# VH-VL binders against Elongation factor P 2 (efp2), part 32

Target 1, 189 residues: Elongation factor P 2 (efp2), of Mesorhizobium japonicum (q983m5)
Amino acid sequence: MVKVIASSLRKGNVVDKDGKLYVILFAENIHPGKGTPVTQLDMRRIGDGVKVSERYRTTEQVERAYVEEREHTFLYADGEGFHFMNPETYDQVAVSEAVVGDAAPYLQEGMPVQVSQFNGIAISLVLPQRATFEVVETEPTTKGQTASSSYKPAVLSNGVRTAVPPHIAPGTRVVVMTADGSYVERAKD
Key: E = the ipSAE of ESMFold2; O = the ipSAE of OpenDDE; V2 = 0.75 times the mean of E and O plus 0.25 times the DockQ between their complexes.

## First folded at step 23 (VH-VL; framework fv_ebrasodebart)

Design z3 (from y4 with heavy chain G105S; at its last read DockQ between E and O 0.88; V2 from the best seeds 0.76)
Fold by OpenDDE, last read:
Structure z3 (fold): chain C 189 residues (1-189), chain A 121 residues (1-121), chain B 108 residues (1-108)
Amino acid sequence: as target 1 above (189 residues)
Amino acid sequence: QIQLVQSGAEVKKPGASVKVSCKASGYTFTKYGISWVRQAPGQGLEWMGWISAHNGDTHYAQKLQGRVTMTTDTSTSTAYMELRSLRSDDTAVYYCAREKFDFWSDAFDYWGQGTLVTVSS
Amino acid sequence: QAVLTQPPSVSVSPGQTASITCSGDKLGDRYAYWYQQKPGQSPVLVMYQDYKKPSGIPERFSASNSGNTATLTISGTQAMDEADYYCQVWDSRKGWVVFGGGTKLTVL
């Protein structure tokens, strides 16, 4: 945390207001011909997405939060959370289930993940856009079908439900999007 | 797979109300918001409002204030949009959209299939 | 109050680069978002926070935002890219969400 003048703030900056973190969506310095210059901020509250609009004097001190983003490697998960390691320093960080959220099923040992930290606490993760998993359940394979054929329901090895092309059979490794589990292609292992 | 599935088409008389549902699946419902956007025939996108599935907070478009109500049912992962005092110019396709508000992004990243609401006498 | 202005239409031949602009007062100081909508379909997010691509969006899509103009660029335009494109920003003065009027991209 550091105090900065309001006029120095830009979109993408994070500020602490009333003990909560906000990301700045818009910042404008207004210098009226008559009156006190002000900084207009549109902000989104971290955690619940509530948006607020605030106005400060341009010289007013505001608490800016610096978030560190570093690549880590996923190690394992346990009752204490999800554990990641900085490949440069070998430091480990535990990330709560709340922070990992819906990304949990897509984490694999050795996976590089961008971890955002504030005051040493992990607050966000960014996974690779794609990951590979084995199809463990699906309808019988239809041979000779093109990729444009209707997709069929499937279950991946991580328990995620998805849809795959007709030619995909159980035991096949497939690449999926980590954002929603959607099928991309057969793995080229 | 993430999906937003909306209720079916509606035909209403002027002055009536309509309530459209949007059932979410494939993600943790309470960690996102839902925005509603409508599109009149041959026209552009018009934002109607937003609701947080986390705490129920809402923001409505000024044009629709007093006439629109958005709600969520966390037990069924369903969002609702009610529009009252319908008029002909409310005829449109109504979309629900997941409003992503993680630390680094804020966008409508998944959309429902749309619900046609026709208002005619 | 800020207004987002888009050209009503843009035409390109296959393989050419398409540029769709979105103009507004101090737009570069805001985050710009872009949505693609094909006929009879729901909008699809193609760009967020000025230049970031969601998963699944082709590499030929890019965007920038500076000054008063945000630009969506499609290199090597394909027939499948034919659609309406909408820019969007957050603006508290207008109830938070503002869409542009949309641009119809035609691939000749």
Scores: ipSAE 0.771, ipTM 0.898, lowest interface PAE 0.6, mean pLDDT 94
Fold by ESMFold2, fold request of step 24:
Structure z3 (fold): chain C 189 residues (1-189), chain A 121 residues (1-121), chain B 108 residues (1-108)
Amino acid sequence: as target 1 above (189 residues)
Amino acid sequence: QIQLVQSGAEVKKPGASVKVSCKASGYTFTKYGISWVRQAPGQGLEWMGWISAHNGDTHYAQKLQGRVTMTTDTSTSTAYMELRSLRSDDTAVYYCAREKFDFWSDAFDYWGQGTLVTVSS
Amino acid sequence: QAVLTQPPSVSVSPGQTASITCSGDKLGDRYAYWYQQKPGQSPVLVMYQDYKKPSGIPERFSASNSGNTATLTISGTQAMDEADYYCQVWDSRKGWVVFGGGTKLTVL
């Protein structure tokens, strides 16, 4: 954390206001022909998405948070959370279930993820766009297969329910999007 | 699989109200926002407002302030938009859209299928 | 509404590069977002925060934002890219969400 003057802020910067973090969406320094210069900030609060718009004197001190993003490797999950290792220092970082959220079933041992930290505390993750899982449940392909070409329900090895093409059988490895589990293709292994 | 499924088409008379539902599935509803966007026939997109499923806070478009109410029911993962005092120029397709709001990712990343609301005498 | 201006239409041949612009005062100081909408379908996010690409959007889509202009670029344009494209920004003075008027991309 460091205090900066309001006029130095720009989109993408993060500020701490009364114990809450905000991402700057737009910053404009306004110099009227007469009167005091001001900085207008449009911001989004992290956690609930509430947007606020505020004016500061351009010289007013604002607490800027520095958020660093670094690649980590996923190790495992336990009662303390989801554990990642910094590949350069070998230090481990625990990321809370709340921060991991809906991404949890897509994490795989050894997966590279981008971890964003504020004061040593993980605040967000970015997974690879695609990951490979085995189909553990779906309707088997049969002789005289239906010609509808409609996708059919499937359950992946991570428990995620998705839809796959009719020719996919149980035991097939498939590539899915980590954002929503949508089918991309059969694995090319 | 992430989905936003909206209620069916509606036909209303001027002066009535309409309440459109948007049921979310496949993600943690309370970690996202829902925006409502409408599109009149042959026209572009018009933002109506937004609600945080986290805490119920709202922002409404200035044009609609006083005529629109947005709510959520977290137990059913459903967002609602009610538009009152309908006029013929409120005829449009009404979309709900999910807003992501973390440090590195925002936008309306998933949209409902749309609900046609027709206002005619 | 004069905050975001898009050309009404852009035409390209298959394989050509399409550029769709979105103009506004100091637009480069705001995050820009792009949505694709095909007839009878819901909008689909194709770019966010100026240049970032959501999962599933082809490599041929790219975007930039500087000065007063954001640009969506589609290289190697395909017939399936024919759609309306909308830019969007956050602006508290306009009620937070502002869409451009839309650009019809025709591939012929």
Scores: ipSAE 0.683, ipTM 0.891, lowest interface PAE 1.0, mean pLDDT 89
ESMFold2, look of step 23: ipSAE 0.649; ipTM 0.870
ESMFold2 (binder alone), look of step 23: mean pLDDT 89; pTM 0.924
OpenDDE, look of step 23: ipSAE 0.678; ipTM 0.872
ESMFold2, fold request of step 24: ipSAE 0.679, 0.669; ipTM 0.892, 0.885
ESMFold2 (binder alone), fold request of step 24: mean pLDDT 89, 89, 89; pTM 0.921, 0.916, 0.923
OpenDDE, fold request of step 24: ipSAE 0.765, 0.764, 0.764; ipTM 0.898, 0.897, 0.896
ESMFold2, last read: ipSAE 0.673, 0.625, 0.673; ipTM 0.890, 0.861, 0.888
ESMFold2 (binder alone), last read: mean pLDDT 89, 89, 89; pTM 0.924, 0.919, 0.921
OpenDDE, last read: ipSAE 0.768, 0.761; ipTM 0.899, 0.895

Design z4 (from y4 with heavy chain H59Y G105S; at its last look DockQ between E and O 0.80; V2 from the best seeds 0.71)
Fold by OpenDDE, look of step 23:
Structure z4 (fold): chain C 189 residues (1-189), chain A 121 residues (1-121), chain B 108 residues (1-108)
Amino acid sequence: as target 1 above (189 residues)
Amino acid sequence: QIQLVQSGAEVKKPGASVKVSCKASGYTFTKYGISWVRQAPGQGLEWMGWISAHNGDTYYAQKLQGRVTMTTDTSTSTAYMELRSLRSDDTAVYYCAREKFDFWSDAFDYWGQGTLVTVSS
Amino acid sequence: QAVLTQPPSVSVSPGQTASITCSGDKLGDRYAYWYQQKPGQSPVLVMYQDYKKPSGIPERFSASNSGNTATLTISGTQAMDEADYYCQVWDSRKGWVVFGGGTKLTVL
């Protein structure tokens, strides 16, 4: 945390307001012909997306939060959360389920992820766009179905539901997007 | 897979109300928001409002203030948009869209299929 | 206050580069978002926070935002890219969400 003048803030900066973190969506310095110069900030509260609009004196001090992004590798999950390790320092960090969120099913041991930290606390993760999983359930292949036919429902080994081409059978490893579990291609392993 | 599935087309008389539903699946509903956007025939996109499925906070377009209500049912992962005192110029396709607001990104990243609401006497 | 102005239409030949502009006062100080909409379909996010590309969007799509203009660029334009494109920003003075008027991209 560092105090900066409001006029120095830009979109993408993070500020601490009343113990909550906000991302600046818009910053404008307004210098009226007469009157006190002000800084207009449109901000989004991290965690729930609430939008706020604030005006500061341009010289007013604001708490800016600096977030560090570091590559980590996923190790394991337990009752305390998801554990990651910095491959350079071998330091470990525990990330809460709340932060991991819907990315949890896609985490695999050894997977490189970008961990964002504020004051040593992990606040966000970025996973590789693609991951490979085994199809454990899907509809049987029907005679006459081709790769150009409609996709069929399937369940991956991590429990994620997706849709796969008709020719995909249980036991097949497939590449999916970690954002939504959508099918990309058959794994080449 | 992430999906937003909206209720079916509606035909309403002027002065009536319409309530469109948007059922979300494939993600943790309460960790995101829902925006509603409408599009009149042959026209562009118009934002109607936003609701946080996390805390219920709402923001409505100024022109719709007092006439629109957005709600969520977390038990069914469903968002609702009610528009009252319908007029002919409310005829449009209405979309729900998930608003992503994690630390590094925000956007309407997933959209419903749209719901046609026709207002005609 | 942001009023987003887009050209109503842009035409390109296959393989050429298409540029769709979105103009507004101090737009460069805001985050710009872009959506693609094909006839009879829902909008699809193609760009967020000026230049960031969602997963699944082709590499030929890129964007920039500076000064008063955000630009969506499609290199090696393909027939499938024919659609309406909308820019969008957040603006508290305009009720938070503002869309451009949309640009119809035609691939000749």
Scores: ipSAE 0.716, ipTM 0.889, lowest interface PAE 0.6, mean pLDDT 93
Fold by ESMFold2, look of step 23:
Structure z4 (fold): chain C 189 residues (1-189), chain A 121 residues (1-121), chain B 108 residues (1-108)
Amino acid sequence: as target 1 above (189 residues)
Amino acid sequence: QIQLVQSGAEVKKPGASVKVSCKASGYTFTKYGISWVRQAPGQGLEWMGWISAHNGDTYYAQKLQGRVTMTTDTSTSTAYMELRSLRSDDTAVYYCAREKFDFWSDAFDYWGQGTLVTVSS
Amino acid sequence: QAVLTQPPSVSVSPGQTASITCSGDKLGDRYAYWYQQKPGQSPVLVMYQDYKKPSGIPERFSASNSGNTATLTISGTQAMDEADYYCQVWDSRKGWVVFGGGTKLTVL
């Protein structure tokens, strides 16, 4: 954490106000011809998304959060959580199941992941847009089927249920979006 | 896969109310917000308000304050928007949209299919 | 509509660069967001926080935001890019979420 004057704050800065973190959406310094200069802040609270608009004296000191984003490599998961390594320092960080959330089934050993940390504690992850998984369950292909038929249900090797084109058979490797498991294309590897 | 599925089209008379549902699937409902956006025929997008599925906090657009109520049911992962005292200029397609509230992502990243509400006498 | 000004329409030929502007006072001090809406469909997020690209959006899309103007740029425009495009900001003085009036992109 670093104390800064309010007038130094800009969009994208993160501040700590009474133990809650806010992202600055807009900051404006207002210097009236008479009266005290102020800084107007539009902010979003991280935990619940509530938006707040507040004014500060330009010289008022505010706690600016130190949030660091660095690439890590996914190693494995166990009872303690999901484990990542900084490929430059070899330092490891465990990320809780709560922070990983819906991204958990898309993690693969060796996957590059952007990890955001607040004072060394992981608070969010960003996965690559796409990842490749094998289709382990779907209806077999039928002779004469075309790619323009309706998508059919499928289960991926990570357990995610999705929909694939009719020409996809069990055992096929497919590229999916890590945001929701949606089918992109057959893998070319 | 992530989906927001809305209730079907409705035809209403002036003075009535409408309640549109938005059922979420494929993600943890309580970790996101829901905004409601409407679009009158041939017109642009108009934001109506939002609700945090985390704690139920709401904010309504000022022109709709007093006529709109947004709620969630976390047991069914469903958001609701009720618009009361309908008039003809409320005829529009009504969308729900998901909002992230982490450090890096705050856009409306997934939208429902839209619900046409027609208000006519 | 709110005080975000977009041109009502932009026309380009296939393969040309399309630029769609969104103008407002001190817009560069706010995050800008862009949505694509094809006829009969829901909006789709195409750019967020000025220049960031969500997964699945083609590399030919880019965006910038400075001064009073945000710009969405499509560098090798294809027929499938024909759509309405809306900019959006967060502004507490205008009810938090403000959309531009929209721009119809036509690919001839």
Scores: ipSAE 0.651, ipTM 0.866, lowest interface PAE 1.1, mean pLDDT 88
ESMFold2 (binder alone), look of step 23: mean pLDDT 89; pTM 0.920

Design z5 (from y2 with light chain Y51S T94K; at its last look DockQ between E and O 0.78; V2 from the best seeds 0.64)
Fold by OpenDDE, look of step 23:
Structure z5 (fold): chain C 189 residues (1-189), chain A 121 residues (1-121), chain B 108 residues (1-108)
Amino acid sequence: as target 1 above (189 residues)
Amino acid sequence: QIQLVQSGAEVKKPGASVKVSCKASGYTFTKYGISWVRQAPGQGLEWMGWISAHNGDTYYAQKLQGRVTMTTDTSTSTAYMELRSLRSDDTAVYYCAREKFDFWSDAFDYWGQGTLVTVSS
Amino acid sequence: QAVLTQPPSVSVSPGQTASITCSGDKLGDRYAYWYQQKPGQSPVLVMYQDSKKPSGIPERFSASNSGNTATLTISGTQAMDEADYYCQAWDSRKDWVVFGGGTKLTVL
C-alpha cells in the first residue's frame, strides 16, 4: 500500500478505505473557478458491491492498494483451500474457496491460472477461457438427429451441467467455457 | 450454465402493484448482484436499481424512489422486483441482469429473458 | 455525465467497418460498457470496462474510450451484427447506471 494524492487516482485503481478495498469506477478532478479543487471518486467495494461516492481534496492522501498478478499452476485442493504454484519461483499459495468461487469445478491439475494478490493474499483468479472435460451423463442419441437439432442436457466429469449437441455421447471429451460451462466443441484429443 | 429465468407477463391496472421474479442458476447467487433494467416499447434501456445478493444492499433509480422495492431470497436464488402505483408509462419489458463486483470486471453479463408488464385501464 | 449520446442509426455494407460512438461529459474518465440487442431478445454484453471483451464475443468487436467519447468498432461487419447497440456507464451524480439512447446498426 502506498499513500498517493487523490488527484492522481484513476479508474481501475484500487484503494483501501476503512480497511476495505474499493475499485475506482470514476475519477474526476474538479477545479472550480473559485474554491478548493476536489477529486470526485465513484467506487465499488470488493466483496459485496457496495457503491460509494466521495470527494477528496485533490491533495488529500489516499491509500492506494497495488495488486500483483502472476501466473501460477494449479496443484490440488484440500481442506485448507486451493493450492497454486509459481512456476518460476516454485512458491506456493493457498487460495480460499471464497476467492475461487464458481471457478472451482474447472480447475485441473497443471492448469495455468493468473493469481492476483494483495499483500501476499490471493484475492482473485483468472482461468483459461476454455477447458476440456468428459461427458459422463447425457440423453441417448437418437437416429435422425442432425447437428442442427437442439442441444441436450449433459453432465461433465467435474459435475458441471451443460448442454451439448445431440451427437455427443457419454465418454466424449468436450471443450467448454470456464465462465459458464457452455459447450464449445468436441475435444480434438 | 448460467441462467436467469423471469416470471411471466403481467397485466395490471393503474394504481396496482407488480412483483417480478428472477430465478438465478448456474452460479453462486450470493456472490453477485442483480440489476433491474426496463425497456418501454420501442424505447431504450432504463436502469431501475440494483441489489446485492450478498448483503441485501440496494440502490434505486431516483425517479423510482419510494415506488420500487428489490429483494432477494438466497434460499431459492431468486431476486424480486416490486413496482407499486403503476402507471401507463410503466408499461415495458423488465429485465433482471447479473452484475459482478470484483477487481477486474463489473457488468451486466447475464440477462433474464424479460417480463412484459402492461399497465392499462 | 447525466446523458450519454449515441447516433440513432449507423449503416454499413457487409465487410466494412462500423463505428458507434457514445458521448458524455468526462466519459473517458469512466468505464464504458456496450450491449447488443436484437429484436425480441435480451441485451447481450459485448464490451465491458472500455475495451474488455467477454468470452464468446467475436474478435471483430473492439472498443475504446477517451476524452468524452467511447467507441464500439465492428470490423468486417456481418449481417448477424445488425442490432441495437447501447452504451452504458456508471455515474453517481444522478443514477448509478446510465444508458445511451441506443444505436440501430443496419447492415446493407
Scores: ipSAE 0.680, ipTM 0.868, lowest interface PAE 0.7, mean pLDDT 93
Fold by ESMFold2, look of step 23:
Formats: C-alpha cells, sequence, structure tokens
Structure z5 (fold): chain C 189 residues (1-189), chain A 121 residues (1-121), chain B 108 residues (1-108)
C-alpha cells in the first residue's frame, strides 16, 4: 500500500478507502484561477460495483493499492483451491474458488493466466480466450445436412455442456471460448 | 450459457405503473450489477438506473428519481424495474443489462431481449 | 458537463474501413465503450475500456480513445456490420452512464 497525493491518480489506478478497494474510472485535476486546486475522482468499488464521486485537495494523501498483474501458470486444484506458479520466481499462490468462479472448469495444467494480486492476495484471473477440450458425449455425426445449420448438445472433457455443429463426433478435440464454453472450431492438431 | 430473459410486452394507460422482470441464468447473479436502459421508438439508448445484485444498492437517473424502483430477488436470480405514473413519453423498449465490475471489465456485456411498454390512452 | 456526440450516419462500401467517432469533454480521461445494435435486436458489446475486445468480436473491430475523442474502427467492413453504434462512458456529472446519440453505419 502506498500513500500518494490525489493529483497523481489516473483511470485504472486502484485505491484503498476505508478498507475497501476502488478502481478509478475518471480522474481530473481542476485548477481554478482563484480557488484551491482539487482532484475529482469517479470510482467503482470492487465486489459490489457501487460508484462514488469524490473531490480531494490535489495534495491530499490517498492510499493507492499496490495491485500487481503477472502471468502465472496453473498447476492443479485441490480442497484448498486452485494453485498457480509464477514462472519467474517459482513461487506458488493459491487462488480461492470464489475468485476463480465460473472459469474453474476451463483451467488446464500449464495454462498461462494473468493473476492480479493486492498485497500478495489474488483478487482476479484472466484466462486465455480459447482452450481445447475433447467432446466426450454428443449425438452421432451428421454429414450432408446442408439445408440447415443446427447445433447439437455436447459434453466436453471438463464436464461443460455446450453446443457443437452436426459434423462433430465424440472424441473430437474442439476449441471453445473460456468465457462461456461456446464452440469456435475443431482443434487443428 | 449466460442469458437475461425479460417479461413480455405491456400496454398501459397514463398514470399506471409497470414492473418488468429480468431472469438471469448461467452465471453467479450476486457477483454482478444490473442496469436498466430504455429506447423510445426511433431514438437512442437512455440509461435509467442500476442495482447491485450483491447488496441491493441502487442509483437512479435524475429525471426518473421518485418514479422508479429497482429490486432483486437473489433466490430466483431475478431483477425487477418498476416505473410508476406512466405517461406517453415512457413508451419504449426496456432492456436489462448485466454490468461486470471486476478490475478488468465494467461494461454491459449481456443484455435482455427487451420489453416493449406502450403507454396510450 | 460531458455530452457524447456521434455523427448521425456513416456510409462505406464493402471492404473499406469505417470510422465512427464519439466526442466528449476529456473523454480520453474516461473509459469508452462501444455497442452494436441491429434492427429489432438488443445491443451487443463490441469494445470496452477504450480498446479491449470481448470474446467473439471479429478482429476487424478496433477502437482508440485519446484527448476528447474515442473512435471505433472497422476494417474490411462487411454487410453484416450494418447497424447502429453507440459509445458510452461513465461520468458522475451526468447520471453515471452517458450514451452517445448513435451512428447508423450503412454498408453500400
Amino acid sequence: as target 1 above (189 residues)
Amino acid sequence: QIQLVQSGAEVKKPGASVKVSCKASGYTFTKYGISWVRQAPGQGLEWMGWISAHNGDTYYAQKLQGRVTMTTDTSTSTAYMELRSLRSDDTAVYYCAREKFDFWSDAFDYWGQGTLVTVSS
Amino acid sequence: QAVLTQPPSVSVSPGQTASITCSGDKLGDRYAYWYQQKPGQSPVLVMYQDSKKPSGIPERFSASNSGNTATLTISGTQAMDEADYYCQAWDSRKDWVVFGGGTKLTVL
């Protein structure tokens, strides 16, 4: 945590106000001709999205959170959470199920993810946009069905239910979006 | 699959109220906000207000203050918008939109299909 | 007070580059967002936080934001890109959410 003057804050910075984290949406330094310079901050509270607008003297001290984003690699999951390794230092960090959320089934060993940390504690992850999984269950292959392009239900090797084109057979490796499991294409290898 | 499914179209007389529902599925409802946005025929988008599904905090557009109430029911993953004292210029399509509010995203990333509310005598 | 101004319409030929501007006081100090809306459909997020792209949005879409102007750029414009486009920003001097007036993109 670092104390900084208000006028140094910019959109994208994170501040700690009364023990809660806020992302700066807009920062403007206002220098009236005869008045005291002020900094206008529009902020969003992390966790519940509450928006606040505050004015500070430009020299007023504000606690800027040290939020570090670094690439990690996914190792494994267990009862204590999801474990990642910094590829530079080999330090491991456990990330809670609450932080990983709906991304959990898309994690694969060795997957590069961006981990954001506040004072060494992981607060968010960004996965690669796409990941490859095997289709373990779907209806039999349909060839020559040219009149309509209807997707059929499928279950991926990570347990995710999605829809695939009719030509996809069980055992096929497919590329999906990690945001929602939507089908992109057949895997090219 | 993330979806926001809204209640059906409404026809109302001036002075009545309308309550539009927005049922969320495919994600953790309490980790996001819901904004309500309306669009009068042939016009642009107008933001009406916002509610946090996390704690129920609300913010309403100034021109609608006193006429609008937004609520959530976390047990059914449903957001509601009630607009009271309707008048003809409230005729619009009403959308709910999910607001992501983590470090890396705060956009309206998923929208309901829209609910047409027609106010006529 | 921040007002987001967009041209009412932009016309391009297929394959050409379309540019849609959004102007507002100190808009470059705010995050800008872009939505596409086709007739009879809900808006779809196409760019967020100035230049970031959601999953599933074609590579031909890009955006920038500096000074007083955000710009949505569509390279190699296709007929399916024909739609209304809205910019959006967060601004506490307004009702927190400000939309531009919209731009109708016509592809030939």
Scores: ipSAE 0.516, ipTM 0.802, lowest interface PAE 2.0, mean pLDDT 88
ESMFold2 (binder alone), look of step 23: mean pLDDT 89; pTM 0.922

Design z6 (from y2 with heavy chain S105T; at its last look DockQ between E and O 0.79; V2 from the best seeds 0.69)
Fold by OpenDDE, look of step 23:
Structure z6 (fold): chain C 189 residues (1-189), chain A 121 residues (1-121), chain B 108 residues (1-108)
Amino acid sequence: as target 1 above (189 residues)
Amino acid sequence: QIQLVQSGAEVKKPGASVKVSCKASGYTFTKYGISWVRQAPGQGLEWMGWISAHNGDTYYAQKLQGRVTMTTDTSTSTAYMELRSLRSDDTAVYYCAREKFDFWTDAFDYWGQGTLVTVSS
Amino acid sequence: QAVLTQPPSVSVSPGQTASITCSGDKLGDRYAYWYQQKPGQSPVLVMYQDYKKPSGIPERFSASNSGNTATLTISGTQAMDEADYYCQAWDSRTDWVVFGGGTKLTVL
């Protein structure tokens, strides 16, 4: 945490207001011909998306939060959360389920993940865009179906539901997007 | 897969109300928001408002204040948009869209298929 | 800023670079977003927070935002890129979300 003047803030900066973190979506310095210069900030609260519009004196002090992003390796999950390790320092960090969110099913042991931290607390993760999983359930291929036919429902080994080409069968490993589980291609193992 | 599935087309008389539903699936509903955007025939996109599925907070477009109500049902992962006192110029395709809100990403990243609402005498 | 201005239409030949602009007062000081919409379809996010690309969007798509203008650039334009493109920004002074008027991109 560092105090900075409001006029120095820019979009993408993170500020601490009343113990909550906000990302700046818009920052404007207004210098009227007459009157006190002000800084307009449109912000979004991290975690619940609350929108806030604030106006500061340009010289007013604001708490800026610096977020550190570092590559970690996913280790395991337990009742305490998801555990990651810094491959350089071997330090471990526990990340809450709330922070991991919908990325949880896509985490695999040894997976490199970008962890964003504020004051040593993990606040966000960025996973590789693609991950490989085994198809454990899908509909049988019917006669006449080709690879160009419509996709069919499938369930991956991590429990994620997706759609796969007709020729994909249970036991096949497939590459999916970690953002939404969408099918990319058959794994080239 | 992430999907937003909206209710079917509506035909309404002027002065009536319409309530469009948007059922979300494939993600944790309460960790995101839902924005509603409409598009009149042959025209551009117009933001109507936003609701947080996390805490229920709402923001409505100024021109729609008092006429629009957005709600969510977390038990069914469904968002609702009610527009009252309908006018002919409310005729449009109405979209729900998921709105992400973390410090790395925010946008309308997934959209419903749209719901046509026709207002005519 | 309450208004984002886009050219109504842009035309390019296949393989050429298309550039779609979005202008607004101090737009460079806010995040710009871009959406692609094909006839009869829902909008698709193609760019967020000025230059960030969602997964699945082709590498030929890029964007920038500075001064009063955000720009969506499509290199090596393909027929499939023909669509309407809308810019979007955040601004609490009018409405939290503002869309541009849209640009119809035609691939000749």
Scores: ipSAE 0.716, ipTM 0.906, lowest interface PAE 0.6, mean pLDDT 93
Fold by ESMFold2, look of step 23:
Structure z6 (fold): chain C 189 residues (1-189), chain A 121 residues (1-121), chain B 108 residues (1-108)
Amino acid sequence: as target 1 above (189 residues)
Amino acid sequence: QIQLVQSGAEVKKPGASVKVSCKASGYTFTKYGISWVRQAPGQGLEWMGWISAHNGDTYYAQKLQGRVTMTTDTSTSTAYMELRSLRSDDTAVYYCAREKFDFWTDAFDYWGQGTLVTVSS
Amino acid sequence: QAVLTQPPSVSVSPGQTASITCSGDKLGDRYAYWYQQKPGQSPVLVMYQDYKKPSGIPERFSASNSGNTATLTISGTQAMDEADYYCQAWDSRTDWVVFGGGTKLTVL
């Protein structure tokens, strides 16, 4: 965390205002001819998305966040959260269920994950776009199903429901998108 | 399977109200915002307003202030938009679209299928 | 109110490069976003935060944003790319969300 003058802020910078993090959407330094130069900031609050537009004196001190992104390896989850390790230093970080969110069922032991941290606290994750899971349960194709709806329901080993081509049987390993669980292809292993 | 499924088409008289629903599935509803965007026939996209499913905060487009109410029901993962005192120029397709509150993604990344509202006798 | 200006239409031959512009005051100092809308369908996000691409969007789509102009570029344009394209930005001088007027891309 570093204090900077308001006039140094640019889109994409992150600031701490009253204990909350904001991403700068737009910053403009204004000198009105008479009066004090100001910096206009348009910002988005992280966590709830609230948009805020404020003016600061150009010389006003603002706390700018250093947000670090580093690759980590997923270890395990427990009642305290999701645990990751930096593979180079072996330092561990616990990431709350709130931060992990919809990504939780796609995490696999040893998976490389990009972890963004502010003051040592994880604030977001980026998973690999694709992951491989086993099909545990495959629903039968509905009688009279058309060619345009040839995909059938399936349950993956992580509990995610998806749709798979008719030839996929239980025990088949499939590649899915980690964003939404959509089927990509049969695993090549 | 991330989806936003909206309520069906409606025909309304001038002066009536319409309430469109947007049911979310496949993601954690309270971690996102929902914007409502409408499109009159042959026209471009017009933003109507936004609601945070996290805490219920709202912003409404200034031209619609006083005529629009946006709400969420977190127990059913559903967003609602109510437009009152309908006029013929409110005839449009109404979309809901989600926004993530993150450093990495802040676009309208998933949209509902749209709800046609026709205002006529 | 802030305005994002797009050409109403762009026509290209299949296989050629299409460029769609979006002009606005200091747009390069804001994030720009692009949506594709095919006839009878809802919009689909194709580019965000100036140049970033969502999963599932073909490699032939790219974008840039500098000065007062953002540009969506489609290389090797295909018939399936025929659609309306809208740019979007965040701007507190409006109701926070501003869309461009849209550009109809015609392939043929």
Scores: ipSAE 0.606, ipTM 0.847, lowest interface PAE 1.4, mean pLDDT 88
ESMFold2 (binder alone), look of step 23: mean pLDDT 90; pTM 0.933

